# VH-VL binders against ADP-ribosylation factor GTPase-activating protein AGD1 (AGD1), part 33

Target 1, 225 residues: ADP-ribosylation factor GTPase-activating protein AGD1 (AGD1), of Arabidopsis thaliana (Mouse-ear cress) (q9fit8r1to225)
Amino acid sequence: MHFAKLDDSPMFRQQMQSMEESAELLRLRCLRFYKGCRKYTEGLGEGYDADIGFVNALESFGGGHNDPVCVAFGGPVMTKFTIALREIGTYKEVLRSQVEHMLSDRLLQFVNGDVHEVKEARKRFDKATITYDQAREKYLSLRKSTRLDVAATIEEDLHSARTTFEQARFHLVSALSNAESKKRFEFLEAVSGTMDAHLRFFKQGYELLHQMEPFINQVLAYAHQ
Short names: E, the ipSAE of ESMFold2; O, the ipSAE of OpenDDE; V2, 0.75 times the mean of E and O plus 0.25 times the DockQ between their complexes.

## First folded at step 13 (VH-VL; framework fv_recaticimab)

Design r102 (from r89 with light chain Y31F; at its last look DockQ between E and O 0.02; V2 from the best seeds 0.00; counts 0 for: pae E 16.8 > 2, placed apart)
Fold by ESMFold2, look of step 13:
Structure r102 (fold): chain C 225 residues (1-225), chain A 122 residues (1-122), chain B 112 residues (1-112)
Amino acid sequence: as target 1 above (225 residues)
Amino acid sequence: QVQLVQSGAEVKKPGASVKVSCKASGYKFTDYYMHWVRQAPGQGLEWMGYINPKSGGTNYHQNFKDRVTMTRDTSISTAYMELSRLRSDDTAVYYCARVPWYYDSHGWFDPWGQGTTVTVSS
Amino acid sequence: DIVMSQSPSSLSASVGDRVTITCKSSQSVLFSYNNKNYLAWYQQKPGKSPKLLIYWASTRESGVPDRFSGSGSGTDFTLTISSLQPEDFATYYCQQYYNYWTFGQGTKLEIK
């Protein structure tokens, strides 16, 4: 959301607090989503390992020059099947990497980068607020009898504290606005990119297996005679 | 001197409600999440939920969701936990505890309140 | 919920002994990006509230004697008291704060 007014006011303070609560809730959701993404990419990696194991076992069963079973079953058909299965495995590894890059890394950047900046900006704002309040109290305590050099120092301190307070306030507004804009756009883009990566994975897999269909049918027909 | 001071021991009948208070001092109450944890006699620690004292937003453990209400009064830096429809197995010491990180519900607990003993008996 | 299992449930030791308490989580509590284990250890004496000893699995809270140390990562964690003192009689709890908040069932340490 956009700040309607930038002046320090109760309404402005309430708007900032609401945005901070929203950012914290989103951080928790991002952590859970990240854990889910890591589990998913782990599953893809395990699936790739299993693909390689299956292909190796199939090659061993159908390969080798010293085994009558592999001579009867082996040859060009087995080579086509094992090459295709190995290639599907590589598509799966590419998908795993794309999900990690597009989604997992972005979720982590939000949690550790963007939300961290909000928390640091809040710390600076709170410190600057205390300093400014103290400087205002000193200024309000000035008497007409106060020495001019002491009064000038108090007035200078007040102006410096006000400047620091306003800088900290705008920095906090900027950090909150950045975090809010990322949840609107960046997460939608990341999820959509992940879906597109899955589309490409299945399209490549389908096209490869479609090339294998004549060999599949040939083997099935032979097995039924 | 960050500290949490809880209300005194309570004795209740089954079916009643209890409301425990937790007064915070030595820090800005609205900047840190407050949690509630209970401990039945001779048993371990059980997390009940938290409140964001800034907004009043809450998150309750599923075991208590139907019976617990957490509130706060920011003007006196005090959090409250109310447990309704009490049963004898709700007899426990109830603690409030703060997450010491600015505006982060996830963290360790420091400090803890001194605990409030709630006894539920006929 | 991430289940935390402590071992042993109780133990006895003499002053000056080294004691080790283990804590296992049903899921990893390591957040790989910041490389931190979301695991704390508490000491609770009879009639008192828990007291924080260790956070981030191995970081000692200020004022905690250096005979207390934490170690481990992922799912397996250890609290070690290198030279047991009489005031260390207590129940010790591990706690994860990675996903919600769950505690181990406790380890009661009795001094012989």
Scores: ipSAE 0.000, ipTM 0.448, lowest interface PAE 16.8, mean pLDDT 84
Fold by OpenDDE, look of step 13:
Structure r102 (fold): chain C 225 residues (1-225), chain A 122 residues (1-122), chain B 112 residues (1-112)
Amino acid sequence: as target 1 above (225 residues)
Amino acid sequence: QVQLVQSGAEVKKPGASVKVSCKASGYKFTDYYMHWVRQAPGQGLEWMGYINPKSGGTNYHQNFKDRVTMTRDTSISTAYMELSRLRSDDTAVYYCARVPWYYDSHGWFDPWGQGTTVTVSS
Amino acid sequence: DIVMSQSPSSLSASVGDRVTITCKSSQSVLFSYNNKNYLAWYQQKPGKSPKLLIYWASTRESGVPDRFSGSGSGTDFTLTISSLQPEDFATYYCQQYYNYWTFGQGTKLEIK
């Protein structure tokens, strides 16, 4: 949604209000999504810790490279596996950081920055509107018998109030347009980037573990003898 | 007193252009929006658009946006409306009218010019 | 566009009569912010330009006789002439300026 015309009218003001409502709805959605993202990144962190714990436990179970038990379990293969798992852990951490940076931070910035600016602009606009209305009323109350100097002052005040009003209106429109732009482009980029980060994560993990496949088969074959 | 005085009647051929003038007096020309409204014979009133004489900014009705040009000369407090590619159905009386500046683009028309008759005939 | 519909399209009356003209808008022209109706009434005599009678639906323009009054809100508006005078025979138009500017088709008031 964009403003085809920027002239002040009831319809224009209604359009602004509609856009502000939309921005508010988006704000709420962003906050909800942000919370979800935080939970997800926390989970990734915890998952990473658990993964490392598992690796450590597995290495401990092996008892070292020269341990008979380790040899019996295919020590070299297990070592390769633990190394691979640690590497995958690093991929998970990268994913976590990417989600945090590319998505969570952007959501928060939108809420605390762009939407906040809309709200501040609205406040200024409302104040300017009141002032402009008051100045207009004074102007309209002028009589033919009113002193010229007084009339001139009132007129000047009206012009000043109008200027301020127009500036405030412009800022509000700009803030709304900016918020709309963020909705349309920036978040798509963030989401798509996040998708790509996930794809990369799974590809890297798969490729790494896929290299282990021959060894896994060997171990399995041995175990079934 | 506030007055809007328009140019005289025009007779044009189809495809031609017409430019109507509206001279304002009795008030500060640049403070008020100047609107144009036409009225076909025996028909109602149709808003065409307006100009802000101070900035020169214009807003045209969609039906005329491709054919109408509104301008002003602040030095002589005169607004102009040019309509191009005239058709027979453009035959009408064309009025300029003032809208109070302090209501921006949502006010009533007062006063009106006396009107300019434009006849488009082959 | 907001469509303005007047009723009747024409009417005949005598001097001294009470005359009522109705105007309906396709959507509300009441602005909630200032609680004003963005509606005007104009009088047009043959060969003359329209003359403003009423603005904000009910505010009479300076110099307009007291016999003219505007009422209504939202989508339904009425122009009333309490006692018709000879000079009141003309065409009357309602106009909204809530969203751009549109006019009713007019009501021709003729002498009976």
Scores: ipSAE 0.655, ipTM 0.834, lowest interface PAE 0.9, mean pLDDT 93
ESMFold2 (binder alone), look of step 13: mean pLDDT 94; pTM 0.949

Design r103 (from r89 with light chain Y33F; at its last look DockQ between E and O 0.52; V2 from the best seeds 0.00; counts 0 for: pae E 7.6 > 2)
Fold by ESMFold2, look of step 13:
Structure r103 (fold): chain C 225 residues (1-225), chain A 122 residues (1-122), chain B 112 residues (1-112)
Amino acid sequence: as target 1 above (225 residues)
Amino acid sequence: QVQLVQSGAEVKKPGASVKVSCKASGYKFTDYYMHWVRQAPGQGLEWMGYINPKSGGTNYHQNFKDRVTMTRDTSISTAYMELSRLRSDDTAVYYCARVPWYYDSHGWFDPWGQGTTVTVSS
Amino acid sequence: DIVMSQSPSSLSASVGDRVTITCKSSQSVLYSFNNKNYLAWYQQKPGKSPKLLIYWASTRESGVPDRFSGSGSGTDFTLTISSLQPEDFATYYCQQYYNYWTFGQGTKLEIK
C-alpha cells in the first residue's frame, strides 16, 4: 500500500486504521468462505465414498458365474466399466485435495495468522507512539534556562523514543502491506486455480467416459441379439 | 533565540523565476521541518509545501507542484523556495515557517520568517 | 482539502469589549488517538508576519496575554478576546494542521 510521506500525522494514522478495518472486514468474509469450502470438500469426499460403494455394488451384482445376469455384468466389458468408474472417483479425490490446498488452507492462514500479526504490530506501534508523543511534549516544554544536563537527558530520551517508534512503524506497515497483498493477489490466484482444478476434473471425466462409448455400443448390440 | 531571516524583496517579469532564501538560527536546522506560506495583497494565507531539511524530501500543495522547488543547504542552515513561470497573480509576500516540534512535518507554525515581497509586473 | 470558514469576516468593537471569532472546519480536526484538536490561531498586524496565539485549539503560546483564549472541539472553534485593547487591531486566522495545512479566510478586527 502506498503510504503518504506524512510522518506520525493524523492522515498517516487514519490510513493505517482504514487498512486495519478493511483487513478485519475481509477476515470475516474469509471465515465464511472457508466454512463453505470445508462443506464443499467434505461433500466431495462423501461423493467419492458413494462412487466406490456404487462400483462395489455393481461388481457384486455380477458375482455368480453361472447366472445369465451374472455373466452379463461380470464379463470383460463390464469390468472396463467398473474400472472406469473407480478412476473417475480418483479424479474427484484429486479435486478435493486441490481445493483444500489451494483455497481452504490459504483462507485459514489469513484468518488466523496474518490478521493476528497486524493486531500485535498495532499494539506495539500504539505504545511506541504514546512514548514518542510524551517525549516530544517534554522537549517542546524546554526553557532557555533549563539545566544543560536535564535538557540533554530529555533530548536523549526523545532520540530513543523516535528510534523505537520508527521500528514499530516499519513493522506495522510491513504487516499491513502483507495483508493487503494477500487480499488483492493471492486470493484471486487461489480462486482461479480452484476453477482450473474443476475444469481439469470434468475434462478428465469426459475423456474417460467418451472412450467407453464403443464398449457401451458393444454391450447394447450384445443385449439386442 | 530561534529566528528565521528571509532574503529581500524581488521584482520580476511574468515568466521569470524567483528564489527566496530563509536562514535559520538558534536551533538545530536539520531537526525541524520547514514550510512555505504565501499571502497575496489583501488576501489570506496559502500553504505551499514543506521540506525535511535532514533528507531534503519535499511535499508540495497541488496548486504549486508543477512550478515550485524547495531545497536547503544544511551547511549554512538555509532553506530555499523557487517559484518558476511567474504570473501576475503570484504577487505576494512569501513566508518560511517552522514546525516547532522535533522530527514532525505536522504541526502549527512558530516562528515565521519576516516575509519576502515578490512583485510580478510587466 | 479541509475548508476552514471564519465568522465574521470583519467586526468593529470598542476598547474593553469582549470579542468572539468563530472558525468552522469542513471535517473534524480532533484526533481521537491523542485527543487533541489540530487547530491554531494566529494574529497578523498590518505589514507583519503572522504571530502564533493558540495551538491545540486552547493552549495559549508563551507571552500571549491572558485575554486571548481558545475553545471548541471537532469542527467548531472560537477565539475570545475578553477585554479588547488598542493593540489588538489586527486580522485573525484559524488554521487546521490535521490533514495538510489550511487557513480560514481571516477576520479583520477594527477598533472603534
Scores: ipSAE 0.047, ipTM 0.594, lowest interface PAE 7.6, mean pLDDT 86
Fold by OpenDDE, look of step 13:
Formats: C-alpha cells, sequence, structure tokens
Structure r103 (fold): chain C 225 residues (1-225), chain A 122 residues (1-122), chain B 112 residues (1-112)
C-alpha cells in the first residue's frame, strides 16, 4: 500500500489504520511461522543426533576393519557409507543453521523490530494528535478581548503542537512503509533462500550417495549369490 | 474584515493559458490554505486544488494536475492559479477560498473570493 | 471520490414555509476519532460566490440566522429553513471535506 498523498485527513488516518491492521495480521502470521520454523530446526537437530547415533551403531556393528563380520558385510563399503552419512549430517546441520538464520531470525526481527516500531510510532502519533487537538481548541477559543501576549502564546503552542504532530505522523508513515517493504522483499528473499538451502542439501546428499551406487550394487550382487 | 479579491474576467482562446489572482486581506495570509474551486455555467462546484501559502506546497485534483499550477506571493498576500491548454469546457467562474492551516486538508471554505469568469471561445 | 447527492434538485416554496433539503454521501463522512461529520452547507445567490452556512453538519456559522439548521450523521444530512424569508431564495450546496472536497449538485430554492 502506497500513500499517494500525506496530507492529514480522516481518510489518510483510516488508511494508516488499515495498514497497521495489516501489519498486525502479518505479525501474527510471522509468529506462527516462527514457531513452525523453530520446531523444524529442532527436528533437524534431533534428526542429526539420530543420524549420528545410527552411524555409530553401524560402525559398532562392523566391529572394525579387520573383523571377519565386517569383511563379510563388505567392510570397506560400509565404511564409505558411514563416512558419507556423517558428511550428510554436516549438510543437515548447515541446513538447520541456514533456516534459523535466514528465516527464523528474520521473522523474529520483523516482529520485535519493525512491527514494534509501528506500534511505538502509533503511540507517539496518538499522543501528538491529542495535544494538537487541545492546542487547536484553545486557539479557537480566543476572543477579540484576549490579551495579545496570551493569544500569541496560544498560537505558538499550536504551531509547536502541529510540528510535533507532523513529525509523529511522518514517523508512523515511515514505520508502516518499512514494514510493508519488508513484507514485499525481505521475506521473499528469506523464503527463496531457504528453498535454495533445501535444494542444496538434497543435491549434496544425492551426489554423495550416488557415488556409492556402484558399490551398493556390488554388495547386493554378492549377497544374492 | 477578511476579504479575498480576485482578478477580473478573462477571455481566452482554446490552447491558451489563464492566470487568476486572489489577493487576501484582513488576516495572516500564511495561516490559511488557499483553495480553488470552479463552477461551469449552470453547473455545480468542482474543487481544483490548494496551496499552502507558507510552504508553497500544492495538492491538485487529479483532473487538473497536468494543467494547473498554483503559486503564491507572500509579500503581497496573493495566490495565483494558472490553467493551461484551455478548452471550451474550462469556461467557468473560478473561486478562491481559504481553509485554516490547522485543519490541513479537511476543512470547510470560508470566505470565498468573488469569483473570476473565464471564457474560452474560438 | 465521495459522491454527494442532494434532493430535491429544485423546489418552490413560499415565504414562511418550512423547507428541508437532503444531502446523501456515497460513504460516511463521520470521523470516529472526534465524532464529527465533515459536512458543510453553502448558500449561493445568482452572480455571487457561495457563502458558508453550516459546518460539522450542524454548527451554524457566525452571522447565519437561527432559522437555518443542519442535522444528520454518517451519510444522511438535512438542511432546514424553519421559516423561509425572501432573502433565502438561492441555490444550496452540501459539501464533504472528509476526503478531499466534493459538492452536491445543488438545490435551487425558488419562489412559489
Amino acid sequence: as target 1 above (225 residues)
Amino acid sequence: QVQLVQSGAEVKKPGASVKVSCKASGYKFTDYYMHWVRQAPGQGLEWMGYINPKSGGTNYHQNFKDRVTMTRDTSISTAYMELSRLRSDDTAVYYCARVPWYYDSHGWFDPWGQGTTVTVSS
Amino acid sequence: DIVMSQSPSSLSASVGDRVTITCKSSQSVLYSFNNKNYLAWYQQKPGKSPKLLIYWASTRESGVPDRFSGSGSGTDFTLTISSLQPEDFATYYCQQYYNYWTFGQGTKLEIK
């Protein structure tokens, strides 16, 4: 949403409110998504631990390179497999860290930073609005019989209140614009980056395991003899 | 007393430009936005835009933004409205009117100038 | 743009009559923050500029006779002349200043 004009009007204020509501909705969505991301990254961590556990168990089962059982099971191939799995585990950890950094942290920053700023700006704007309205009422209450010095003071107060009001308005608009900008660009980048991270993860894993395909076939062939 | 006195009637050819003046008196010129409204013969009132005499900032109606220019000379408390590329349908009485600055873009018009008749004819 | 619709477009009345003019806005011009209606009424006599009668829908401008009153809220507004005087024959316009400025088409009040 773009502010075509920044003149103070009821419609302008309604537009700001609408944007704030949108920002709040986005905040809620971000929080929900953040929770999902956290659960996912935790799962990745747990998965990594489980993977390592599996690798350790497999290595233990092999009993060492010179163990007859290990030889019978294709020891060298199994060792390659465990090495590959450990490497894949590292890829998983990278993925976890990327999701956390590229997505979760950004979501949290949006909620605690950008949206928070909108709320703070609104508070300032509301306060300034009240002060400005009061100053205006005082000014409008001036009579022809009012002392010139008093009138001048009231007028000055009105101007001061106006200035503060305009500054607050500007800050609120800026905060809203910033939040909107984040919605449009930053989150897309974060999501796309996360997608890319996943793609990389699976490609790396696939490539690594694909190199073992001939060995797997050999082992299978042997087992079926 | 507060007065807005506008320039005299104008007769223009299509494609020409017209510049109407509005001289303010009886109040602080910079404390009120100056608006311009026109009225075609036998028709209603159409808001054209306004100028903040203090800053020189302007806001034009979309229908006029490409043809209208509002200016002011604070030294003589005078606002100007220039309309270019005149057409026959621009024939109207043009009024200046003030709105207090503290109402920004959401106030009523008071007072009005006496109006300036602009006739566009070939 | 907020469209202002007046009714009737014209009416004939006699001196002393009670006259009512209606104005409808395409959307509410009531601002919830200050609970004010951003509506004004103007009187225009032939060859003259409009004159402010009422602002905030119901506040009479200084110098305007008591026989003029404005009422309504939101989208429906009424200008009432309690007892029509000879000098009241004119065209009347409602105006919203809630979102920029738009006018009704006018109501011409003529002598019967």
Scores: ipSAE 0.444, ipTM 0.752, lowest interface PAE 1.2, mean pLDDT 92
ESMFold2 (binder alone), look of step 13: mean pLDDT 94; pTM 0.950

Design r104 (from r89 with heavy chain D31S S105T; at its last look DockQ between E and O 0.01; V2 from the best seeds 0.00; counts 0 for: pae E 19.3 > 2, placed apart)
Fold by ESMFold2, look of step 13:
Structure r104 (fold): chain C 225 residues (1-225), chain A 122 residues (1-122), chain B 112 residues (1-112)
Amino acid sequence: as target 1 above (225 residues)
Amino acid sequence: QVQLVQSGAEVKKPGASVKVSCKASGYKFTSYYMHWVRQAPGQGLEWMGYINPKSGGTNYHQNFKDRVTMTRDTSISTAYMELSRLRSDDTAVYYCARVPWYYDTHGWFDPWGQGTTVTVSS
Amino acid sequence: DIVMSQSPSSLSASVGDRVTITCKSSQSVLYSYNNKNYLAWYQQKPGKSPKLLIYWASTRESGVPDRFSGSGSGTDFTLTISSLQPEDFATYYCQQYYNYWTFGQGTKLEIK
């Protein structure tokens, strides 16, 4: 939500409270999403480890026999298969890294950085509000009989408290506006970038295996005899 | 030797929860999926779900997805199955079972745990 | 779900008999790319956990006597015990692992 007016009013303060509540609800959703992303990227990493294990097992299976049939199918064909499978594994590790950078890191920054800044700015605003209210009450209590030097001090304290209050109010508005900006734009970009990373992963894997289709069909034909 | 050793028998009231443990030994716990299967008295075998003990990722049969939670502690090579909101037809022997295929959910089960009898009665 | 149906539900036989247990799946469990049937057989004695006998429809697990044999392909499978021994009286289950995991209802083998 955009701030319509910056004047301090009950409507403005209600708008700030509403935005703070919305930011906290979004923080909770981002934390759940971050946990899901972490689990997903850990699964991709384990999948890569398993790919390497499978490739190593296949390499060990495919050689070193005196049997003419095994020699014809084991060495050269297994090498082409294991090279391709190893490349697909590296595409999976790239995908894992892209999801982490594009999505997981951004979710964590919002949770631990942006929303934390809103909470700290609120605390400073609340303290400055109390100080300003106290300075106003002292000023309103002034009499014409009050010593000139005491009155001057009270007026300077009021001016200082008002300046601090307005600075704290502006910082809180800025923190809330930053969090709203992140909500509207950054997460959409992060999710779309993650989808593009998946598209490229599958496209690369398909193209690699498609080039191998003649070898696959040839091996299957021999195996069915 | 490869072994799965489960926790002891449990008697529970309807509405309670039960948590069964399954301690693995003789193999690398994190390299093989762990499944849970139950058997009601005089009945056949019913698959409940699995856990990837390395990642903690799970997949539950639809009949149990609202009530079952599978977890593990890799530091002690132990898998857990918790079933909540128990009812009398949950009375069964609960087995853990390993798929002996490296990082694969699909396969036969070998070995099985000794089973944990859970009795739900009022 | 792939439904597994066993026949018979119970069977009474004498030591030395040849027995056959049938298992039928509601869809094929043969994976054409590796030409393997994703089917296992288990033996379960009262109060004990199941014990693996056969996997890939016909491959005996280590330590399983050669009187146990499995055969069949696609949807129709059999377990045969060629000369029944006293220790073979148990309940036998087939199981598919082609898509998820489902078990036959069991065949109880009893001594006459």
Scores: ipSAE 0.000, ipTM 0.403, lowest interface PAE 19.3, mean pLDDT 84
Fold by OpenDDE, look of step 13:
Structure r104 (fold): chain C 225 residues (1-225), chain A 122 residues (1-122), chain B 112 residues (1-112)
Amino acid sequence: as target 1 above (225 residues)
Amino acid sequence: QVQLVQSGAEVKKPGASVKVSCKASGYKFTSYYMHWVRQAPGQGLEWMGYINPKSGGTNYHQNFKDRVTMTRDTSISTAYMELSRLRSDDTAVYYCARVPWYYDTHGWFDPWGQGTTVTVSS
Amino acid sequence: DIVMSQSPSSLSASVGDRVTITCKSSQSVLYSYNNKNYLAWYQQKPGKSPKLLIYWASTRESGVPDRFSGSGSGTDFTLTISSLQPEDFATYYCQQYYNYWTFGQGTKLEIK
């Protein structure tokens, strides 16, 4: 918990405000990053389409396994290549999906959920503060000549207002703490997971294509004869 | 008039405990926090902690958290401060002082008790 | 903790003199929300409890003579006695209550 002490003090209130400002800055950063993520995932999608287009074109060029042209170009090897490319395309789609769900969705959830809650809690806190201030002023305006029943009512109202104020304060603190927690852990996990997804993507692709290396060499050797 | 009247001087041995009382009058006891401040001979003022007389909630300075206990009896408008495991450097005048709760937990002290001298000597 | 530093630690003056005591806080005790300085001044006579003189840095407590005034904002504060009276010889303390409670080391005002 970011707050070492939870007593209502100017220092504490200032600290809350500072945290809220930080949360707002983080919100803006998240939105920018989210936009970048969306562009990236869209690009991956488009890339996938282009890849499939390429594969289709290559297959079309081959004209089938019994086509002399296909044979001349190493038909079986080409077929293996197109199959591998299609498989790699599936890996790309997986990557796209992972980025979208592990990162983009989490960013959006943070903005629309956690940060939003901070803002709502602030509004409640502000309202409660006003009410509490008004109740306090009434209480301070009491005179010695004021009827006891009236004084008692005003005091009760003050206590009630304070209770509401404290509850609102607590909720705001909780919301801020939650947002801070997300900053420290949730996003690290998301980013690290995304990194891992990328690593997996390239490893899978590499392994798949690496299996074709002997065939590639054979074709190249033949072509240079 | 508003008054805080504290218990009399205490002489204690090291390792003992002391309990100082502060009786409030002239105002609603539960409407103000009760703070405790001490002053070693010839030294400045050191805040120890406070109690909310209404709820019984306390907040102690870190230096005293393990040794100080603040309590209150609302029926007689009296606050208590108990300091345990006394040391020679605990020799001081101990004051109670009130702070309004209806602003915030942090305010000025007014009025002060007359002080209670606690002497810790072997 | 906010550290309060008073200057001077002691001073000698005569009746009728203008006396100025300064207090510096290690950080600002001005609260932006209400624009109030969370600073108080106390007077303490030998063998007596501290007495509140000034709160909110410049508001004089009821019953305190007009010759006492507080000024300053943020981190620098001053207590001024415009014309020193015999009963004003005492130790004076500044206190912040912006973040918990800490006191200056005190200023002893002695008769010259």
Scores: ipSAE 0.509, ipTM 0.786, lowest interface PAE 1.2, mean pLDDT 92
ESMFold2 (binder alone), look of step 13: mean pLDDT 93; pTM 0.945

